# VH-VL binders against Nucleoside-triphosphatase THEP1, part 23

Target 1, 177 residues: Nucleoside-triphosphatase THEP1, of Natranaerobius thermophilus (b2a6v4)
Amino acid sequence: MTESNILLTGKPGIGKTTVIKRTVELLSCSSTGFYTREIKRGDPRVGFEIISLQTGERLPLAHTDFTTAEDRVGKYGVKAENLLGFLKEINEAMTSNKPQCLVIDEIGKMEFFTPGFHETVDKAFQSSYPLLATIMKKSHKFCDYLKNRGDTDVIEVTENNRDDLPEKLAKRIEEQL
Below, E stands for the ipSAE of ESMFold2; O stands for the ipSAE of OpenDDE; V2 stands for 0.75 times the mean of E and O plus 0.25 times the DockQ between their complexes.

## First folded at step 14 (VH-VL; framework fv_cixutumumab)

Design r2 (from q4 with heavy chain F55W, light chain R28E; at its last look DockQ between E and O 0.86; V2 from the best seeds 0.83)
Fold by OpenDDE, look of step 14:
Structure r2 (fold): chain C 177 residues (1-177), chain A 121 residues (1-121), chain B 108 residues (1-108)
Amino acid sequence: as target 1 above (177 residues)
Amino acid sequence: EVQLVQSGAEVKKPGSSVKVSCKASGGTFSNYAISWVRQAPGQGLEWMGGIIPIWGTANYAQKFQGRVTITADKSTSTAYMELSSLRSEDTAVYYCARLKYTWEGWYFDLWGKGTTVTVSS
Amino acid sequence: SSELTQDPAVSVALGQTVRITCQGDSLENYYATWYQQKPGQAPILVIYGKNNRPSGIPDRFSGSSSGNTASLTITGAQAEDEADYYCNSRDSSGNHVVFGGGTKLTVL
């Protein structure tokens, strides 16, 4: 069975997002989805923003300044509503019949606060489109399910492979188009 | 205190339609989804569908696909459920419920008091 | 779509422990949520996720899961615990919400 879904995992800061971004740049097709970038205020990390691959729109997803946020992950308040538009883009793309690669960075705690997130993820995995996503390393029932899918390849990003992964992943994705 | 306030009881004829409303009083629909769950007399809970008000799109249980329409008005924090082609089997209490999403799963933490819909000739 | 199954009725002696089990293929992939419902009332959330108890729910309520099953355990059943209990999760597609058939708990 062909593995149409690729999940990147690894320790924080290992460069998973970088692998995603570089892979996307190598693809001949369009990429639909989002990636996550740390927000720094000087040296310390103060939050995370999500960026649309289609539009370039940037919105904060989690931040230490979101002190009144109902949803929290550690020291970060989460504005789950800010992810809704990005999920909508993915859902619309899946019905567009355009050759494309779906990108979800990340399948993690912060994103799960958004209504429709796990549904979107499920749809993406079940779709005929190649999916490139990052996923939290820690055990989680839904995440573990995704990792154990027969149509999913889980790749641990390390210092040894992160530089070569983009080209390899791009090639694999292109073959699925 | 946030409450889901539903519209009053309905008595309908077979073949007609009913539209039930669910208003969030004292709060908003932000970061939540609103689901409709019905319960026939002496029966269990049955999920009909749900909507993410901010998103504006709804999904439905296959059983009700094509016969139920769920909408939401963000400006009034009100969700609606319209069920058409009513049958006697549609006689039930209809609940709206707020669905919270978390990394530890989802849950309905807030329920309306229910709207009784009676379908009879 | 997949379904969740529960025993229609169980009984427990006052002060004893009872486990209500929910079974379904989707439970391998998704957490179950448990609700308590008494006659004439809307359901009340009692357990969600791995084993999360909302505020106001006694600590005698706990949740667990194994394979394609999820269980609600009441350790030291009280008279007020007599009610219908429903498990809830997603179907196999993950896109729909499903409820179990419900379990009527009688406290003897």
Scores: ipSAE 0.883, ipTM 0.939, lowest interface PAE 0.5, mean pLDDT 95
Fold by ESMFold2, look of step 14:
Structure r2 (fold): chain C 177 residues (1-177), chain A 121 residues (1-121), chain B 108 residues (1-108)
Amino acid sequence: as target 1 above (177 residues)
Amino acid sequence: EVQLVQSGAEVKKPGSSVKVSCKASGGTFSNYAISWVRQAPGQGLEWMGGIIPIWGTANYAQKFQGRVTITADKSTSTAYMELSSLRSEDTAVYYCARLKYTWEGWYFDLWGKGTTVTVSS
Amino acid sequence: SSELTQDPAVSVALGQTVRITCQGDSLENYYATWYQQKPGQAPILVIYGKNNRPSGIPDRFSGSSSGNTASLTITGAQAEDEADYYCNSRDSSGNHVVFGGGTKLTVL
C-alpha cells in the first residue's frame, strides 16, 4: 500500500541527507546509489562531493576550484563525469534480482549535467525497487512530474519530523521488499 | 573547437550492412552521449539510438531494436553505428549528434555533417 | 510511430507572428526542444527548456508550453526563417529521444 518512491524535500540544511543516511543504516537490505556532502575549506563551503553507498567511493561533483569547467551552478564548476560511475552502479542494480533500496541524493541542478542522469532517474522511479531520494525545490518540468507521480510520496523534512522519519521510512521500505 | 567528423557516403545492396563512424575532433567524448539520427529523402528526423561511451551500453529506438548496433571506442573518440539487413527504405542521411545535458534542458548541441547511405539493387 | 505531433505546414506573412505547435502526452513531463533545418543542412538548435535561446538565435524566437502542448513562436517573421522546424523530447518512458514529424514554415 506504501508508494515505492519516497521523495524528501525541505529547506537547505534541514537534514535531508542525514535522514537518508539514518534510514539506510536501519535497512537490512542493501542500498545502491549515492548521497552528497558539502566540501568546506574552513568555514566557507567550496564544493560538493558524492559518495557511493555500495562502494564508499568519493568524488567531487562541484567545486569553486573548477574554474575552467563549462558546466556551472553559480560559483561552482561541475565535473559531471564524476557521477557517471555512480549512475552505472544504479543502472546495474536495477537489472539484478537482489532486494535493495535505490538512493539518489540529490535530484538537483548539478546532477542534471551528467549524461544519463535524467534517464537513470526515470528508470528508477518506474522500477519496482524502493527509491529514497531528495529533490530540489526549484520549479522544473521534470522535477514537478516526479513529485506528482501517483506512485511517489513527497515528504517535507522539518525540525518536527526529521528525527522520527528514519525509523518510519525504513519500516516502510522493508515492508515493500 | 570540437567537431563531429563522419565517414563518407556509402552505396549498399539490399540485405547487406553498413557501418558509419563519427569521430570527435578536438576533444574527448567519453563523458558525452552520442546519438544517431537519420533522415530519409524528403522525410523528417528519426532518432535511432545512442550511447554513453564510458558506460559502453547503447539505447535503441524500438523500431531499430535488433537491426542497429551502436558502439564507441574511447581511445579514438569515435562512435559507430551499424545497420544490418538493409532495405531500400533505409536510404537516408545518417547524422551523429552529441546530446548535451543541463538542468535547463537536454539538446543536441553538435551535429555531424551527415553520411549519405544509398540502398539500391 | 511518432509520439509528438506537428502540423506538416504553416505559412506566415513577412513581418507577422506565427506559432508552430507540438503535441504529445510526454510533453506534460519533459521539455520540448526546437530545431530549425534548412535544405541540405544539419539541424540548428533554436529553443530548449522553458524558453532558453542559445547564443546567436534572434530574440524573435521564443518557446512556451502548457499541458501536453509546446509552441515555438516567431514574432516579426523574416525571409530567412523559412525552414523546417522539429520539436524534440522524450518518449512516454522518458528514456528514448523522439522527434515530431516537422513543420515546413513558408514565409510569404
Scores: ipSAE 0.763, ipTM 0.890, lowest interface PAE 0.8, mean pLDDT 90
ESMFold2 (binder alone), look of step 14: mean pLDDT 90; pTM 0.923

Design r3 (from q4 with heavy chain L110Y; at its last fold request DockQ between E and O 0.89; V2 from the best seeds 0.88)
Fold by OpenDDE, fold request of step 16:
Structure r3 (fold): chain C 177 residues (1-177), chain A 121 residues (1-121), chain B 108 residues (1-108)
Amino acid sequence: as target 1 above (177 residues)
Amino acid sequence: EVQLVQSGAEVKKPGSSVKVSCKASGGTFSNYAISWVRQAPGQGLEWMGGIIPIFGTANYAQKFQGRVTITADKSTSTAYMELSSLRSEDTAVYYCARLKYTWEGWYFDYWGKGTTVTVSS
Amino acid sequence: SSELTQDPAVSVALGQTVRITCQGDSLRNYYATWYQQKPGQAPILVIYGKNNRPSGIPDRFSGSSSGNTASLTITGAQAEDEADYYCNSRDSSGNHVVFGGGTKLTVL
């Protein structure tokens, strides 16, 4: 209940990112980090883009069109370098000593290809700043470690709680500021 | 092919400083992390620190904190490792290595040939 | 920070199987990477992640992990496998790279 790190899990499309965005909107402090949004061509999902909470910058992280990408997740080529700038922002923010909430959406396979990602995640978890993040549901050594941290609250987002969750999370985060 | 070309051997006196360079070619520089790993004669590998050029700041092993400085020049795709207050125990081969990140961890896929640094009176 | 430990030396007969184990608390949280090093050469990556072999590494090399340990197994050791083997991972903070002390493998 007093955990400084909040991890949201849930099935794809359940609305984890929506919960993140709504929570951030309720906070009195600034939020530093990024969230992920699907890229669609009409109906089919063709990739994922990352959006900076600070600047609003949008960059593709993974896409079916990235056919020459060295790193791949399923049908998507990963452009890991596009996350570097966002990670830099997070790292700089962590040293700013400003009241803020750190946001990482998502701690997932695609992001791990970026140099410094897991280090940034570790630093965020170890920092005194509130952390709100989404994390892949499937088992993964590092992700499982994060989920099992004693200072971390893992919340499964469902149809039953997703609408009320933002206010609850915002309240918890505010208490940590 | 990716290559890491290091500067030549150094002979230094105790108390002095040494700066070793590592020039990367054949790939992107800013998208990777460069680490420095040394190996004293007959000893194991020892991580000293690393840098992600885009970040600008380096991480250091606690043992070398305050005595080592790792920098990167993106314009020349060159990483540097400067070790000060040299001691005889610093005699070693110093490697630069590229650190590749994956969702299943990381690995050093390319290594320099090493730079021998000898510290003696 | 944490450290990784491994036996300083092991031996294996030609054609036999040998397992080199690395132990450390951080291995509960992070994958291990294994390197082979021969005299006068830079280390060579042999295993990373759960059990990934880079191109050019024989399939007799495999990796595994359990609890706070990671292991490199050579199934059917060859003479050319005689070398030093180092495990590598992160410390408990995840921000520092650490190496094991190395294991000298002798092929008999």
Scores: ipSAE 0.905, ipTM 0.945, lowest interface PAE 0.5, mean pLDDT 95
Fold by ESMFold2, fold request of step 16:
Structure r3 (fold): chain C 177 residues (1-177), chain A 121 residues (1-121), chain B 108 residues (1-108)
Amino acid sequence: as target 1 above (177 residues)
Amino acid sequence: EVQLVQSGAEVKKPGSSVKVSCKASGGTFSNYAISWVRQAPGQGLEWMGGIIPIFGTANYAQKFQGRVTITADKSTSTAYMELSSLRSEDTAVYYCARLKYTWEGWYFDYWGKGTTVTVSS
Amino acid sequence: SSELTQDPAVSVALGQTVRITCQGDSLRNYYATWYQQKPGQAPILVIYGKNNRPSGIPDRFSGSSSGNTASLTITGAQAEDEADYYCNSRDSSGNHVVFGGGTKLTVL
């Protein structure tokens, strides 16, 4: 009803991004935002890339090869600037009058380094557009605030529910449009 | 290393406008979050607004809505702040500063030296 | 509320502990940042996030928050700590930066 914001949580690798992508595939409306994907060299993960839902543009967000990056999360250097264009797309969508679903995968450590990310997330949660996002489980003052908002439904993705969530979420999002 | 160089001191009459420049070096200016912060003599710090040049739009503190215009020129790596309808209480040092984001908070990591604006009749 | 409130002045005896507080409803949702400013100088970052201290800041400086209050604590205050201290966070929308009014610390 009034819960226009859907936050997916869950263990790394449980399938949160897959739930996002399958949900978006079921929507008849446009989707604006981005999702993340691991970058692997054979078996080991070496980084993360971000992919625009609107344009299909793909850019690395973090990588072990970014050895001179000022911003780091563990072994990964972060190229925070690579997310800026995707944030611009989300901000522009929020000033349009076109029906659409906003998608942010993930509200997490790496994304917080990008100028304007925090503000874009705040605006998205405050907007009337349906929002489908993933959020890190780690305790964080701003993330805890988002999870506790009265207009936000936090759903833990598990092995038991991940296969049926896309249809449920897509139906719920379309009912808001 | 990032460096922010501001334009020189100005003396203005009430009712006029002032435009302060902030030239950035040592990085990719279009990706910065640049803020303007002022401080009147003996008073505290006051955020006026900011801009991320690649977004092309500015964000203003409510107090300054309608009086402040913040812009960026990517070709010269320069941010500008223009304050209109000046009053004597606008006498202050005006700083530009870069807002650095981290996964756990944010802070101004580089400050200009400040531009003194004096408004007197 | 989008305003951050600080006491305008506090005093501490040399070597003693002092807390400088900052209150505002938005501090429940957004981290606070603390700056030190001495006359004629730009502010210097002291604490950000939960309790992150940049290099070059003495470990006698620490930060904490609970509810709508953020605090900067100086243990074993030194004469050089005499300065103005500003808390810094966001307004209720999260989109605007706000400063507290500042606290003048006098070391006796």
Scores: ipSAE 0.845, ipTM 0.909, lowest interface PAE 0.5, mean pLDDT 92
ESMFold2, look of step 14: ipSAE 0.820; ipTM 0.902
ESMFold2 (binder alone), look of step 14: mean pLDDT 90; pTM 0.929
OpenDDE, look of step 14: ipSAE 0.880; ipTM 0.937
ESMFold2, fold request of step 16: ipSAE 0.811, 0.827; ipTM 0.895, 0.897
ESMFold2 (binder alone), fold request of step 16: mean pLDDT 91, 91, 91; pTM 0.928, 0.931, 0.931
OpenDDE, fold request of step 16: ipSAE 0.903, 0.903; ipTM 0.944, 0.944

Design r4 (from q4 with heavy chain K100R, light chain R28K; at its last look DockQ between E and O 0.82; V2 from the best seeds 0.81)
Fold by ESMFold2, look of step 14:
Structure r4 (fold): chain C 177 residues (1-177), chain A 121 residues (1-121), chain B 108 residues (1-108)
Amino acid sequence: as target 1 above (177 residues)
Amino acid sequence: EVQLVQSGAEVKKPGSSVKVSCKASGGTFSNYAISWVRQAPGQGLEWMGGIIPIFGTANYAQKFQGRVTITADKSTSTAYMELSSLRSEDTAVYYCARLRYTWEGWYFDLWGKGTTVTVSS
Amino acid sequence: SSELTQDPAVSVALGQTVRITCQGDSLKNYYATWYQQKPGQAPILVIYGKNNRPSGIPDRFSGSSSGNTASLTITGAQAEDEADYYCNSRDSSGNHVVFGGGTKLTVL
């Protein structure tokens, strides 16, 4: 069994999303999925947005302005419906026969509120497509299961390795396709 | 407050089919998963399958694969479960239930009152 | 067949502590959720995730897990706790919901 799943972990703000973006920029194959980015109002972070790798569509996932949201992580309301279309893209990609890399940034608290996220992640990990994902460091039974899968390589992103990872990861992913 | 309103009781003959509806009233439908869970008299809960309406694709328990069809109509906020080739063992209460997702777990937070289906010859 | 196994019945003396267990291989990977059901009623949520109790559920209810076993504990059992209890989780694929066979709790 090939280690087709790559999970990046590390402290908040260490650069996991930057590693994802730089890796994708180096790939010759298509990438399907999304990454996250902070929303700032000046210096204070006020939310998080999700961006499609294929279309560039951007939607807020969590924000301090979402004061009436049913789903919350700390001061952020979560607009879980905004991730649904991105999950649909990933699920549709898994029924295609085209070579591609699946990207999920992040398997984290906010994303778990979206119906179908857990199931989409399970399917992606079980598929034969290369998967590049980030995952929260916090202990969680499902996340621990993903990290312990035999087909999964967990890499902690640190200040020491983050600049070297994109080239290494891009080569690994292309070797699988 | 959101409620799940199910269609009324049905009496069916063996070999026929039944289609049960589940309407979400007073809330959104597309942002939740809907499952069908049945319970035969004096027996336990049995998950039959579920759907996330925006995907349109249903998941079925292995036992019911090929006999159950679950669909959703986003415009009417209604899910449907159709069970074919009915047998007397299919006599049960059929619940629809809303599956809620959170970072700390997932659970059925809302249940319909159930639809009694009796299969009798 | 069910991927989750529960004892069909347990008893507890009024005011005492009881543990209802649920066993299955998938519980290593997925949290268990617990439902209470009284005769003629739909189930109600009691415990989800690691040990989360929804609003309205008394603090005498708690959950735990170790290995392939999840447990629902009722500390200081009351007469109104007499009911059927179901554990609920995912199958090995993670895409399907599964229920245990249920445990009838009798409060003596």
Scores: ipSAE 0.750, ipTM 0.884, lowest interface PAE 0.8, mean pLDDT 90
Fold by OpenDDE, look of step 14:
Structure r4 (fold): chain C 177 residues (1-177), chain A 121 residues (1-121), chain B 108 residues (1-108)
Amino acid sequence: as target 1 above (177 residues)
Amino acid sequence: EVQLVQSGAEVKKPGSSVKVSCKASGGTFSNYAISWVRQAPGQGLEWMGGIIPIFGTANYAQKFQGRVTITADKSTSTAYMELSSLRSEDTAVYYCARLRYTWEGWYFDLWGKGTTVTVSS
Amino acid sequence: SSELTQDPAVSVALGQTVRITCQGDSLKNYYATWYQQKPGQAPILVIYGKNNRPSGIPDRFSGSSSGNTASLTITGAQAEDEADYYCNSRDSSGNHVVFGGGTKLTVL
C-alpha cells in the first residue's frame, strides 16, 4: 500500500518548508494547513510565524519578544493561541469532503503547546486526505509514533534530494486524490 | 492566583438535566482547555469531555456523546457542562479541570473543588 | 477506544520504594500523566511527560515509561503518600482523554 501520509524530516534550515511550499504549488487541488517561517530582525532569528495556505494570514507563534509567555522553547516565548485559528481551518477542511492536501509545518515543540494540536494531528493522519507535514528530527514519544505508523512515509530532506522532492511528492499526492 | 470556581451542589430527578458551571477566577482560559471529569462515590476518575474556549468546539467521551454538552463563554471565562437524561448512575462529583498542552504531552494542573450532583427519585 | 489499567491496590513500607504501573496500548504513543488524590480532595498533578514534576511535588516522585506501560515510582515512601493514584493519557485515537482505574497506595 502507498502511504497516505508523508513526513519530512531533516536538520534545521535544510529546506523542509521550501519543499512543502513548492510541492503545494504543484498540486492541482487546494492545500489546507500552515507552514512556518522564520522571523528575522536583521541577521539573527528572533521568532517564527505561521502562515495559512488558505488565507495567507500570518501570525507569530514564537518570538524572543514574548517575554511574558508562560510557554517557552529556548529563548522564544510561545503564543500558542495564535495557532488555534489555523487548527480550526484544518479541522473544518477535514469535514468538507472536498479533495485537498493537508499540510502541517511543523509538528514540533512550539506547536505542541496549542490546545487541540495533538488531536488535530492525529485526525489528519487518520483522515483519508493526503497529509504532507514536517516533523522534528529529535526523538519524542508522539513524534516517534507518527514516524513509525504503517501508513506514513518518512523522508529525510537533504541537499541531495530537496530540489527533486517537490515534483516527486506532488505526483504521489495527486495519485491519492 | 488562578482558580476554578464551580457552581453549587445539585439534586436532580431521573430524566432531568443538570448544568454545572466552572469559572476561571483570576485568570483566563488562554492556551488551555477545560475538561470535565466526574467521580462516582468510591469510583475512579472519568473523563467526560473538554472544550477549548478560543477554539469554540468541544469533544466528548463516547460514553456521553449525545447526552453531554460542554460550552464556554470566553467573555466571562466560564465553562459549562450540561448532562441530560440523568440517571442514578450519574450521581457523582463533577470536576472541571484546566488541561495544559505542552511539548511533553498534557496535564491537568488546576482543578475545581467539584460539584456534587445527586440523582434520586 | 483503548483503556488504561492499574492494579487496584498496592502497599509499601515506610521509607521503601514502590512502583505503580499503568498499562495500555495508547501508552505506546502518548505520555502518561499521574495524579494523586486523597479523600474529599480533587486530584493533584504529580508527574507528567517523561519525568516532569510540578513545583511543590517532592523529588521522591518520578515517572518512567516502557513500551505500553508507564510507571510512577515513589522512592522512600512517606506516610502522607498514602492516597489514590491515577494515570492519565489519550486513547488510541488520540482524541479522547482516559484515566486508569486508580491504584490505592497503602503505606505500612
Scores: ipSAE 0.872, ipTM 0.936, lowest interface PAE 0.5, mean pLDDT 95
ESMFold2 (binder alone), look of step 14: mean pLDDT 90; pTM 0.931

Design r5 (from q4 with heavy chain N59K; at its last look DockQ between E and O 0.79; V2 from the best seeds 0.77)
Fold by ESMFold2, look of step 14:
Structure r5 (fold): chain C 177 residues (1-177), chain A 121 residues (1-121), chain B 108 residues (1-108)
Amino acid sequence: as target 1 above (177 residues)
Amino acid sequence: EVQLVQSGAEVKKPGSSVKVSCKASGGTFSNYAISWVRQAPGQGLEWMGGIIPIFGTAKYAQKFQGRVTITADKSTSTAYMELSSLRSEDTAVYYCARLKYTWEGWYFDLWGKGTTVTVSS
Amino acid sequence: SSELTQDPAVSVALGQTVRITCQGDSLRNYYATWYQQKPGQAPILVIYGKNNRPSGIPDRFSGSSSGNTASLTITGAQAEDEADYYCNSRDSSGNHVVFGGGTKLTVL
């Protein structure tokens, strides 16, 4: 339980979300949280959607078409309200005492706009539940704190390790439960 | 333009309660956290608690636990703070404030004008 | 029992530079935010995050942090900068908001 938190880093497009999804598929325990997918219009990326592991619900988090959104990351408008229900699922899971793995993909710029996000993340890292998360590379005081926690294993996903990580991570997670 | 409009000044006796309202206009309510911050005469700012409606119960500073109740009504975009068992030390200006979340930082971007509560015999 | 500690008062000569500090363990993990408050008014945001200055706040205001200490610096202090200044952040749990005790800035 010393390193119950697994935090994935790596270049955009290296396959961090794929590692998350494959790991979750190998788990026999419940998984609660969300992961992120690109939205494309033809070949160019036009946004991002969030998908609940618990319910399969999908909502757009950011999109170039959100031109009137108050919150923005580069060309993408952010609908921060769309993440609120996903955060509620994670918070409820932490009070359930049921064996499970928490999943947060991604601890990133877009997600920080949602009220309660950093508090939910901090509680999840402080909990005894296994946590599998991805995190942005940008230097940020809260993100640096997470990466430097003594109970957190920071793993860079590379072409060399991405194919064998899901099996290794799933075994580690189930051993903690 | 978003504004936080607070209810008017109150004069109360010790042992009674007060309920202060804070109505948000011209903006989203459920997507923001609302906090209550008080300031006694000549004293500093003191966070009392806050609420993010989707998470249910409010959070309270330990000092006020058991005496303060913070609620929100999404249909009217109004937050409420009720402080019970009033004492003379509770004489203060009570602010509501909206906490904005960004990747660049978290801050109160909007403050109500404050509600003066006077507790006297 | 404030988790954030500020000096109660600081003085600066007109046109000189002043640094207002805030100390607390949680500042290792969370940015500090700075508010200015003049008598009879609600607080006004001055600096947030690493060193972000809202529109309408003069360039003479800047922020920095290192370890458990955050600082608000006013370069070339003006008479209108005379006010109370509060640092603000999270407690060590991350769940609660905390304010420093405030620093009264006097411009001489």
Scores: ipSAE 0.743, ipTM 0.884, lowest interface PAE 0.9, mean pLDDT 90
Fold by OpenDDE, look of step 14:
Structure r5 (fold): chain C 177 residues (1-177), chain A 121 residues (1-121), chain B 108 residues (1-108)
Amino acid sequence: as target 1 above (177 residues)
Amino acid sequence: EVQLVQSGAEVKKPGSSVKVSCKASGGTFSNYAISWVRQAPGQGLEWMGGIIPIFGTAKYAQKFQGRVTITADKSTSTAYMELSSLRSEDTAVYYCARLKYTWEGWYFDLWGKGTTVTVSS
Amino acid sequence: SSELTQDPAVSVALGQTVRITCQGDSLRNYYATWYQQKPGQAPILVIYGKNNRPSGIPDRFSGSSSGNTASLTITGAQAEDEADYYCNSRDSSGNHVVFGGGTKLTVL
């Protein structure tokens, strides 16, 4: 079985998103999906925003200011509805028959609050499109399932490999197109 | 308190259609999915399909694909389930249920009281 | 698609411990959710995720999982625990919701 799915894992702040972004920049094909960026107010991290690779749209996913949010991860309130549009993009892309790379950053706690997220993730993994995603390191039943798929390569991002990964990943993805 | 209020009991002839409504009273469908689950007399729970109102798309169990239509009106916080080509085997209590998504899985935390649909000639 | 299977009926003596098990390939990948249903009533959520109890559910209810199985355990069964119990999860594709066949629990 071809490993068409690439999962990046690693400790927080190791640079997984950077690897994703740099990889996407090296690809000759379009990338569909989103990446996550920290929101800082001065020095402290106050939330997370998601950014569409297709449109550049930015929406906050989690924030300390979301005090009335039903869904919470630690000190952050989660606006799960803000991820729905991005999931639509991914789902539409999977039916477009256009050569592309699917990107999901991140498969994590905050994203799981969005209806349809794990379904979209499952579809992405089952699709013929190359998938590049980040995934939480901690044990989680669904995440562990994804990591243990026979068609999935799990790569631990470290200080030693993060600089070289983008080129390697881009090459692998290109070969799958 | 949020409740799912379903439409009343239905008596239908074979071959006809039934449309059951489910209104969220005291709340909205935001960040949830609404599923329809039926239960024939003396039988178990059977998932028919579901919809994510904000997302606007519905998914169906294979068994009901092509015969069931699930819709939602966000403005009224009401979900609908229409089942066509009714047969006697469709006689059941039909529940709507709110499906909550979390990082520790999902769960139906809110159920309607059920709508009895009787199909008989 | 995949199925979830349960024993159709189990019994437990008052005050004793009983385990209701759900089995299915999809349980390897997804958490199970457990519901209690009494005659004439809608199901009630009792356990979800790894071992989460909603508010109002007694702590005698607990959940566990192993391999392709999930289990609901009632430690110190009470008379009011007599009911049907359903496990719930996703099918193997992850796109559909599935229920087990249900287990009728009798408290003796």
Scores: ipSAE 0.786, ipTM 0.911, lowest interface PAE 0.6, mean pLDDT 94
ESMFold2 (binder alone), look of step 14: mean pLDDT 89; pTM 0.922

